# Ledger of designs, part 26: VHH binders against Transcription termination factor MTEF1, chloroplastic (MTERF1)

Target 1, 262 residues: Transcription termination factor MTEF1, chloroplastic (MTERF1), of Arabidopsis thaliana (Mouse-ear cress) (q84x53)
Amino acid sequence: AGETSDTGILFREKLIYLQDLNVDPHKALRVNPSLRSAPISSVVSVETLLSSTGLSRPAVGRILDMFPDLLTSDPESEILPVLRFLSNEISISEQDIPKSISRCPRLLISSVDYQLRPALTFLKTLGFVGRDTITSRNTVLLVSNVERTLIPKIEYLEEGLGFTREEVAKMVVRSPALLTYSVDNNLVPKVEFFIEEMRGDVKELKRFPQYFSFSLERKIKPRHRLLKEHGILMPLSEMLKVSDGQFNHWLLELRLRSAERR
Key: E = the ipSAE of ESMFold2; O = the ipSAE of OpenDDE; V2 = 0.75 times the mean of E and O plus 0.25 times the DockQ between their complexes.

## First folded at step 21 (VHH; framework vhh_8dlx_2)

Design b22 (from gb3 with T28K S102D; at its last look DockQ between E and O 0.09; V2 from the best seeds 0.00; counts 0 for: pae E 3.4 > 2, placed apart)
Fold by OpenDDE, look of step 21:
Structure b22 (fold): chain B 262 residues (1-262), chain A 121 residues (1-121)
Amino acid sequence: as target 1 above (262 residues)
Amino acid sequence: EVQLVESGGGVVQPGRSLRLSCAASGFKFDDYAMHWVRQAPGKGLEWIGYISHSGSTNYNPSLKSLVTISRDDSTNTLYLQMNSLRAEDTAIYYCARDWEGDRDYYYMEVWGKGTLVTVSS
């Protein structure tokens, strides 16, 4: 009778601890059944390690709530290898480690050997080396599936736009975000609009891959329409890099100049 | 400095509607997808929905009928319209910036401080 009471008390303490971290204990127990039998020390050890990276407690709580499996992970064998990978193989600074983790918590639940390192290897083949190496800003690429996510995008750029592998590699290094965009929902529509409506040269996309980072509906289409109405041709970079205010001001000035010539 | 500031929270009666705002600054707002997330007292984070940089939306199926996410890129503002509020909707509501990566995973890298919504009779 005493042992059962003690286990119950300890369990309750664990739940309270999770709640204090803003981790939903019900979700955590559902997603990670091993948490039920795990000592509170396991949770504390994980929290301690994550906090030691510079993460705030709220950030740690969010991460643990998102990935309850971490609550029973072995810090030494499961978490530290990821951190070491980021530090030693990616050369992310200690200051940027918590930023990387906060930006892409999935790093912590990714296998170094089966996911992160293979992804890095692939990315290196695309030119993510030296000054163009992976940084804390694009670590999401390390958790991306090479076969299902990255390669199809490369293939689309090659086949859809007619670019060589080398050209595509240069594009993605210049604009890593390209590898995060949906082919069907982002790349294809933007390419179609560029070719069909803007009657652009695909070579311009090669030179300005940032084109794909801009909203089609909110920025590209509206600005193009305005330019078209005024008979103005403008390079994509000039068209899209300026603020809305600057763009409108520029248009106004052009109109005024045209009126003066008339 | 990148900042997100939620507003519009407060005490509201059941059945009422509420519109939350998130003011973004320090980054090119129109280039980023945005999320709404909430946390009820004693509960974990609950994803509400997502709006892409192009304006496409995706919602938590459990909340889809009750919420609408929109954005105004001219004012760098994200909105969450909530209708028919219930006691269970009591939570701190957060806006967050995303990478706009593959839809398989959401990566929310920047968070606001949140705004409290209390639904009480």
Scores: ipSAE 0.035, ipTM 0.454, lowest interface PAE 3.2, mean pLDDT 89
Fold by ESMFold2, look of step 21:
Structure b22 (fold): chain B 262 residues (1-262), chain A 121 residues (1-121)
Amino acid sequence: as target 1 above (262 residues)
Amino acid sequence: EVQLVESGGGVVQPGRSLRLSCAASGFKFDDYAMHWVRQAPGKGLEWIGYISHSGSTNYNPSLKSLVTISRDDSTNTLYLQMNSLRAEDTAIYYCARDWEGDRDYYYMEVWGKGTLVTVSS
């Protein structure tokens, strides 16, 4: 039993409820028109489920404003399966469930059967198992489509770096952040700069995949330029791991040694 | 506090143009690449494009002729110009922050709340 039909007065009550959650009711109605006819008890049941995970009310409001289709979702058939997947198949603790959702709210609008589980299954074939399994900190990898996103990244690393599939799999398991980088906007330009301008040995990228985490324009290019001006060859890890202050100090010392050679 | 606030959404007729804005605060806007992403009702997220901190742009190939992304670093504002709007362009439009456009937009944790665009007669 419960609400079977809303009147104009009950509709206004629903709008006030949404405003109290910091959900923009005009946007929510435009994105999800069925919200107009949904009983308020259905909307409250969605908040109740999300709050039961330990999410704060402001966090629930943020999620519902971001994804208004959730407001008319059936908690049992559409939201609980995601929560159950995180708890049982990823084995995220009850304390970490709200953190995982807060880090990646898109999990809640993702199909377990058509998106999350296929991504998990594919990641397992790369070696995300045992001590290297997916955790609450990298569940964002599960919202990436296998065919449109994950496979093309693996194939680009293979073809662009000249490594075997096995070598690329080991790289991404060791450094999962590699699967978060855009092929076109990160991997391609950084590989091209490394090969063409730095004249680097791609085997070094296998040993130091963190190269792709550093800014091309603000760190990689400026540091490479300075090292080239002084005729210094340096492993990527030494070039990039140090702070700007430590790099500047190191460079000053090398300039003093160059002056001694004259 | 880092914030992104989209605006300029609303109801618009098919065939018209619309310009969306994204106001940024709480960080050094000109150090970051920015993205536009949209989500139509009942569909997944669709990446529209990005603009680097230096102004270089890259677009979803299926949308490249219909959209233009620009930025004004003096006002900390990101823009999305959309032309020849169709009913299928009805969606919530989000802006998102990225260091230099180096990750796919699904992995960005700094997003605006979105602005709704409805294309209808």
Scores: ipSAE 0.265, ipTM 0.632, lowest interface PAE 3.4, mean pLDDT 86
ESMFold2 (binder alone), look of step 21: mean pLDDT 82; pTM 0.831

Design k1 (from a1 with W99F; at its last look DockQ between E and O 0.80; V2 from the best seeds 0.00; counts 0 for: pae E 9.6 > 2)
Fold by OpenDDE, look of step 21:
Structure k1 (fold): chain B 262 residues (1-262), chain A 121 residues (1-121)
Amino acid sequence: as target 1 above (262 residues)
Amino acid sequence: EVQLVESGGGVVQPGRSLRLSCAASEFTFDDYAMHWVRQAPGKGLEWIGYISHSGSTNYNPSLKSLVTISRDDSTNTLYLQMNSLRAEDTAIYYCARDFEGSRDYYGMDIWGKGTLVTVSS
């Protein structure tokens, strides 16, 4: 009777601790059943390690609530390897590690051996080396599946656009975000519009891969239509880098000048 | 750099409305499902809703009547309109990109830093 009472008390204390950490205990127990039998020291050890990176307690709680399995993870064998990977293999500074984790918490639940390192290896083949190496700014690429996410984009750029591997490598290094865009929802429609409607040269896409970061429906198409109506040809970079206000103002000025010449 | 930045948070009185903004860098919202998530003090994350790449929206049933998610693709800004705010709406509000299309936290690969909303008299 005494042991059961003690177990109950300890369990309650654990729940209170989780709540104080901004972790939903009910969700955590549902997602991670092993948490029920785990000592509170397990949770504290994980929190301590994450906190040691510079993460605020609210951030730690958010991440642990997001991924309850971390609550019973072994800090030494499951979390620390990720942190070491970011520090030693990616060379992210101590100051930037908590920022990277906060931006992309999925890093913490990614296998170094099966996800992060393979992704890095693949990215290196694309030219992410030296001054163009992966940094805290593009760690999201490390959590991208090589076979399902990264390779299909490369293949589309090679096969769909007829670019060489070297050309594609240069493009993605220039615009790493390109590797996060959907082939079907982003790359294909934008390429089709560029080729078929804009009658553009695909070589321009190599020089300005940021083209794919702009809205097709709300930026590219509307501006192209306006330019076409006025018989104006403009490089993609000039067309898309300016604000809508600036673009409209520029267009208005052109129209006024044309009217004055008549 | 692919990132999200929330803004518009602050102190507001009960019954008032507030609109939060989320700005994206190096990607456009109309290519992704985007989520709003909040975390109240002492509580876990609460999913608010999302807007799909096509513009369709889905909300937490408990919040549906009080929130509206929209986006301006011309300015590449995501919005969360909140009406009739209550003390229990006090939280840090996050926007997150759904990269995998799984509509779970695992699929949300990029998170903003969040913006604090405090509802108090």
Scores: ipSAE 0.903, ipTM 0.958, lowest interface PAE 0.5, mean pLDDT 94
Fold by ESMFold2, look of step 21:
Structure k1 (fold): chain B 262 residues (1-262), chain A 121 residues (1-121)
Amino acid sequence: as target 1 above (262 residues)
Amino acid sequence: EVQLVESGGGVVQPGRSLRLSCAASEFTFDDYAMHWVRQAPGKGLEWIGYISHSGSTNYNPSLKSLVTISRDDSTNTLYLQMNSLRAEDTAIYYCARDFEGSRDYYGMDIWGKGTLVTVSS
């Protein structure tokens, strides 16, 4: 683990504590040198706070191994503000806080004042308010930079779909996962295929933004090619929401009917 | 919501093979590199490997001959095939989504809850 021959009994106890928590002590000391001088009681207080949220011990260990700077954080001044932000400003229930953190641990190392609240404020301007407010299900949006990440995705949807800012805002409020997709690797190729090859009506994407959640190469293109081969028109939701088995069964039915007419 | 759910863990005898699954939902699975990571009792996270959005793989050199990562973009499922399992392969196995091309743990933005594999007897 670490350089136990160079430290006293208390340092060795700290290393054993970290190992019992499944934290790599060598990595933790490299990333956070202040850990060498921190009393073990301070380190334990961080685990205590995280565990008090309902996080499992494996989840706490994973988080601390990912972000060793947390091991020397003051729970009251540096970690608790994030937890209170999630509870009070996002209104995430006590039961859902550990799930949100376990799914997106970056929340715990994000500045409330410089990252989380600015992201929330921006999302509110899009309509994430009232019944449509941010929930434990989409807290990953709060770790996204407004200027470098969120705005460019919205601007691309405006340009590629020809919608107003208001229309795109309504679309992303209904389908928040849309703000998690890469412009270059997801949005661009899927919009281009929909417009140029499927000759689709962009208003259908407003009704079914889940289109962007499906594989272009493994689901969208193959199913489109099969429908085109047989001259079949189908709403995107019917085309994409069904399993491969159900899609193939339904396509077989249509082909049998077509064979009877020819 | 964006989710990753691992399955296929359990108790397995040494020398056997096991295939773990990771079901992805609410994001465009085939546009992301995906990772497998494990955490054995008393140890920190150990990176197993990744598979790029195009299907190219890269593995932890110590595990390269023992594991295979694959993906089925039509079912939004990531797989980890493990062969010749040993007691030291006992761990919680996690899948994670790579965030915009980052290849370290700080760049994995969505994690599953993990599935336990116990190799004994």
Scores: ipSAE 0.006, ipTM 0.463, lowest interface PAE 9.6, mean pLDDT 83
ESMFold2 (binder alone), look of step 21: mean pLDDT 83; pTM 0.835

Design k2 (from a1 with W99Y; at its last look DockQ between E and O 0.85; V2 from the best seeds 0.00; counts 0 for: pae E 5.4 > 2)
Fold by OpenDDE, look of step 23:
Structure k2 (fold): chain B 262 residues (1-262), chain A 121 residues (1-121)
Amino acid sequence: as target 1 above (262 residues)
Amino acid sequence: EVQLVESGGGVVQPGRSLRLSCAASEFTFDDYAMHWVRQAPGKGLEWIGYISHSGSTNYNPSLKSLVTISRDDSTNTLYLQMNSLRAEDTAIYYCARDYEGSRDYYGMDIWGKGTLVTVSS
């Protein structure tokens, strides 16, 4: 009778602790059944390690609520390797590690051996070396599946645009975000429009890979239509880098000039 | 740098409305589903809703009448309109990109730092 009472009390204490950490206990127990039998010290150990990186307590709680399995993870064997990887293999500064984790919590639940390191190895083959190495600014690429996510982008750029591996490597190093764009929702439609409607030279895409960062429907198409109406050709970079206000102002001036000539 | 930055948080009185903003860098919203998630003090994450790449929206049923998600693709800004705010709406509000399309936290690969909304008299 005493042991059951003690177990109940300890369990309640654990729940209270989770709540204080902004972790939903019910969700946590549902997602991570092992949490029921785990001592509170396990949770505290994980929190302590995450906090030691510089993460705020609210951030720690958010991450643990997001991924309840972390609550019963072994800090030394499951979490610390990720942190060491970021520090030693990616050379992210101590100050930037918590920022990276906060921005991309998925890093913490990614296997070093099966995800992060393979991704890094692949990215190095794309030219992410030296001054162009992976940094805290593009750690999201490390959690991307090489075969399912990264390679298809590369293949499309090679096959769809006819670029060499070297050319593609230069493009992605110049614009790492390119590797995070959907082939079907972003790359294909934008390339088709560029080639078929804009009658552009694909070499321009090589020089300005940032083209793919702009909205097709709300920026690229409308601006192109307006330019076409006026018989104006301009480089993609000039067309897309200017603000809407600047672009509109420029067009207005052109219209006024045309009206004066009539 | 691919990132999200929330803004518009602050202290508001009950019954008031508030619009939060989320600005994206180096990607456009029309390629991704974007989520709003909040975390109240002492509570876990609460999913608010999302807007798909096509512009369709889905909301937490408990919040549907109180929130509207929209986006301006010309300015690359995501919005969360909240009406009739209550004390219980006090929370840090996050926007997140759903890269995987799984509509779960695992698929949300990029998170903002969040913006604090405090509803108090």
Scores: ipSAE 0.899, ipTM 0.957, lowest interface PAE 0.5, mean pLDDT 94
Fold by ESMFold2, look of step 21:
Structure k2 (fold): chain B 262 residues (1-262), chain A 121 residues (1-121)
Amino acid sequence: as target 1 above (262 residues)
Amino acid sequence: EVQLVESGGGVVQPGRSLRLSCAASEFTFDDYAMHWVRQAPGKGLEWIGYISHSGSTNYNPSLKSLVTISRDDSTNTLYLQMNSLRAEDTAIYYCARDYEGSRDYYGMDIWGKGTLVTVSS
């Protein structure tokens, strides 16, 4: 067979190569022990493929240090299928592929057959088709597990808002960001506050799902308390879309008018 | 696009302080814990710390006296304050969004492009 990489000149060359890429060789060997026996040519072939997409050398090094298992991956059978999925099934342009990978390196270690395509297929059943199809803007949805992440968010919106599955599907297609919100840290506390404290009409959330994009503690609660203190009713969009300066100006104007009438 | 954009990097003299910013767009910033990570020349990624959605912080023990992480949810901005900079702090600095259910860097699903800090006379 060949020479052992642990004790030879070839092993030292591999360590120097990794350091030149800003990959920590000790961490890489700990996470991926197969790297010890891998020929340096195999490691170089992974960098070559990633660079050919337009990724900068620092970006390649970051990705390989983040996921050292890639260092021993077969480019054709393990990495190219992800790249082909992004270009052919998602239709991400050649210029946008390196940006998408740099932003979400987890795409490269995701199975096309067991993760990416099932996520895309599920999203299509919700209506992410045609004009509303998944784009480079929504790639994080593709690395989200359908059963453990996407479905629970949809089910919470059904339960918490009392909407049908079809109504929730229309909401998420109009506002895909809804599928990026945490159930426990965002959806639950904001629905509870809206229903219990604001006594709001839940159908307003259907029309204004952007409610979930605003800070509960720093915008929703303070503005609601001020409106309640002055006896003012205001639609969510008017309450939340304006700057703090505009909102405070409106409150001062209303208080001035109230004082003038007394 | 869901994205993070770092800024505030550049050339800084040793001993000075520097504040980096990370602007979040197209997701609700309040919802997520956020991380700072850096990568120095010839070295792998080094985790700096994180800040929870509620503002609680945890730091790499080797850096805890030198850095402060904060967030401004009204402007969707994450900050890293670094003090008493040394040449060894020269690195590319990244912000990343926390995503549960993984080990090591699997828990971070969206990364910025990074901003370069060079500590040099």
Scores: ipSAE 0.277, ipTM 0.718, lowest interface PAE 4.6, mean pLDDT 85
ESMFold2 (binder alone), look of step 21: mean pLDDT 82; pTM 0.834
OpenDDE, look of step 21: ipSAE 0.883; ipTM 0.953
ESMFold2, look of step 23: ipSAE 0.227; ipTM 0.693
ESMFold2 (binder alone), look of step 23: mean pLDDT 83; pTM 0.841

Design k3 (from a1 with Y106K; at its last look DockQ between E and O 0.87; V2 from the best seeds 0.00; counts 0 for: pae E 9.0 > 2)
Fold by ESMFold2, look of step 21:
Structure k3 (fold): chain B 262 residues (1-262), chain A 121 residues (1-121)
Amino acid sequence: as target 1 above (262 residues)
Amino acid sequence: EVQLVESGGGVVQPGRSLRLSCAASEFTFDDYAMHWVRQAPGKGLEWIGYISHSGSTNYNPSLKSLVTISRDDSTNTLYLQMNSLRAEDTAIYYCARDWEGSRDYKGMDIWGKGTLVTVSS
């Protein structure tokens, strides 16, 4: 066998190939030492598979530089199963596959058997089925660990808001973004402000879970302060779904009506 | 539906300044730390910097004096201000969301498509 794993000429050709693909060879070798002994044909086969999905060459290079372990992956046993999962089990169209991967490259390094399918199975138990199934736009939920990430968020919504599991499941199916919010940095402070300062009814959060999508410091608190200052009651959806210009217009209109009473 | 869209790229002369924007949609922007990353022609990804959900910044030491990252949580927009641009700053510039507070590429779960900045001389 004249082609060894550490032949000087072949190694230089591999480095040039990686550089042309916009992959930092020093970082790639540090992160993935097995790359040193891998034949260049194996590396090229990974690019070939990824390009066949419709990813541009710059996008392929970005993904491989981000995750150099992919450079020595077996396309058929380690990458193709992810692509088949997205196509067959999530039913993502050929046109949307490269968009989904570009948006969430972590999918490509996720085990189908130990991460993606368990996450999908768990999400189905919440009601992500039929018309409410996972789509190419929320595949980030599939890379979320069930025990360390998804379950704690659901448990917080149950315990922190006093909702049943069935009620929480309906909320997250209607508003999947809830499963992407930090418990400590989003859910907790927004629930505390809503209950303690706004004196709100938790049933309104069940009807309007989009509350958690708005900035606490830049939108929720300032608008609440203005409404409280003027003695105005307003549903969360009317308070929060409008631009600052629209909100200030409505506030002025309500204040003018109140001034007719003085 | 969860998206990051960079804008503000283009052709610019050396020595000028440029501000890039990254518009976020369909998630609570102020919950997340955010990154700027760039890729020059023929090179790998170069991390530019990080801004925490509370607004604290940390920069690549080699770029620290040339860049400023800021965020406007009321418009869900991340900004990169670049000053005294040089030909070597020619690159595709990406924004990325930092999931779970990790600061490596494995923790960046959502990326934009990038915006091209060309510094021509």
Scores: ipSAE 0.011, ipTM 0.481, lowest interface PAE 9.0, mean pLDDT 84
Fold by OpenDDE, look of step 21:
Structure k3 (fold): chain B 262 residues (1-262), chain A 121 residues (1-121)
Amino acid sequence: as target 1 above (262 residues)
Amino acid sequence: EVQLVESGGGVVQPGRSLRLSCAASEFTFDDYAMHWVRQAPGKGLEWIGYISHSGSTNYNPSLKSLVTISRDDSTNTLYLQMNSLRAEDTAIYYCARDWEGSRDYKGMDIWGKGTLVTVSS
């Protein structure tokens, strides 16, 4: 009777601790059943490690609520390897590690051996080396599946656009975000519009891969239509880098000048 | 850099409305489902809703009548309109990008830093 009472008390304390950490105990227990029998020290050890990176307590709580399995993870064998990978293999500074984790918490639940390192290896083949190495700014690429996510984009750029591997490598290094865009929802439609409607040269896409970061429906198409109506040809970079206000103002000025010449 | 930045948080009185913004860098919303998530003090994450790449929206049933998610693709800004705010709406509000269309926290690959909303008299 005494042992059961003690177990109950300890369990309650654990729940209170989780709540204080902004972790939903019910969700955590549902997602991670092993948490029920785990000592509170397990949770504390994980929190301590994450906190040691510079993460705020609210951030730690958010991450642990997001991924309850981390609550019973072994800090030494499951969390530290990720942190060491970011520090030693990616060379992310101590100051930037908590920022990287906060931005992309999925890093913590990714296998170094089966996800992060393979992704890095692949990215290196694309030219992410030296001054162009992966940084805290593009760690999201490390959690991308090489076969399902990254390779199809490369293949499309090579086969769909007729670019060489070297050309594609240069493009993605210049614009790493390109590797986060959907082939079907982003790359294909935008390329088709560029080639078929804009009658553009694909070489311009090599020089300005940021083209794919702009909205097709709300930026590219509307601006192209306006330019076309006025018989104006403009490089993609000039067309898309300016704000809507600036673009409209520029267009208005052109129209006024044209009217004055008549 | 692919990132999200929330803004518009602050102190607001009960019954008032507030609109939060989320600005995206180096990607456009029309390619991704975008989520709003919040975390109140002492509570876990609460999913608010999302807007799909096509513009369709889905909300937490408990919050549906009080929130509206929209986006402006021309300015690359995501919005969360909140009406009739209550004390229990006090939280840090996050926007997150849905990677691979998983629509779960694991699939949310990019998170903002969050913006604090405090509802108090």
Scores: ipSAE 0.888, ipTM 0.953, lowest interface PAE 0.5, mean pLDDT 93
ESMFold2 (binder alone), look of step 21: mean pLDDT 81; pTM 0.818

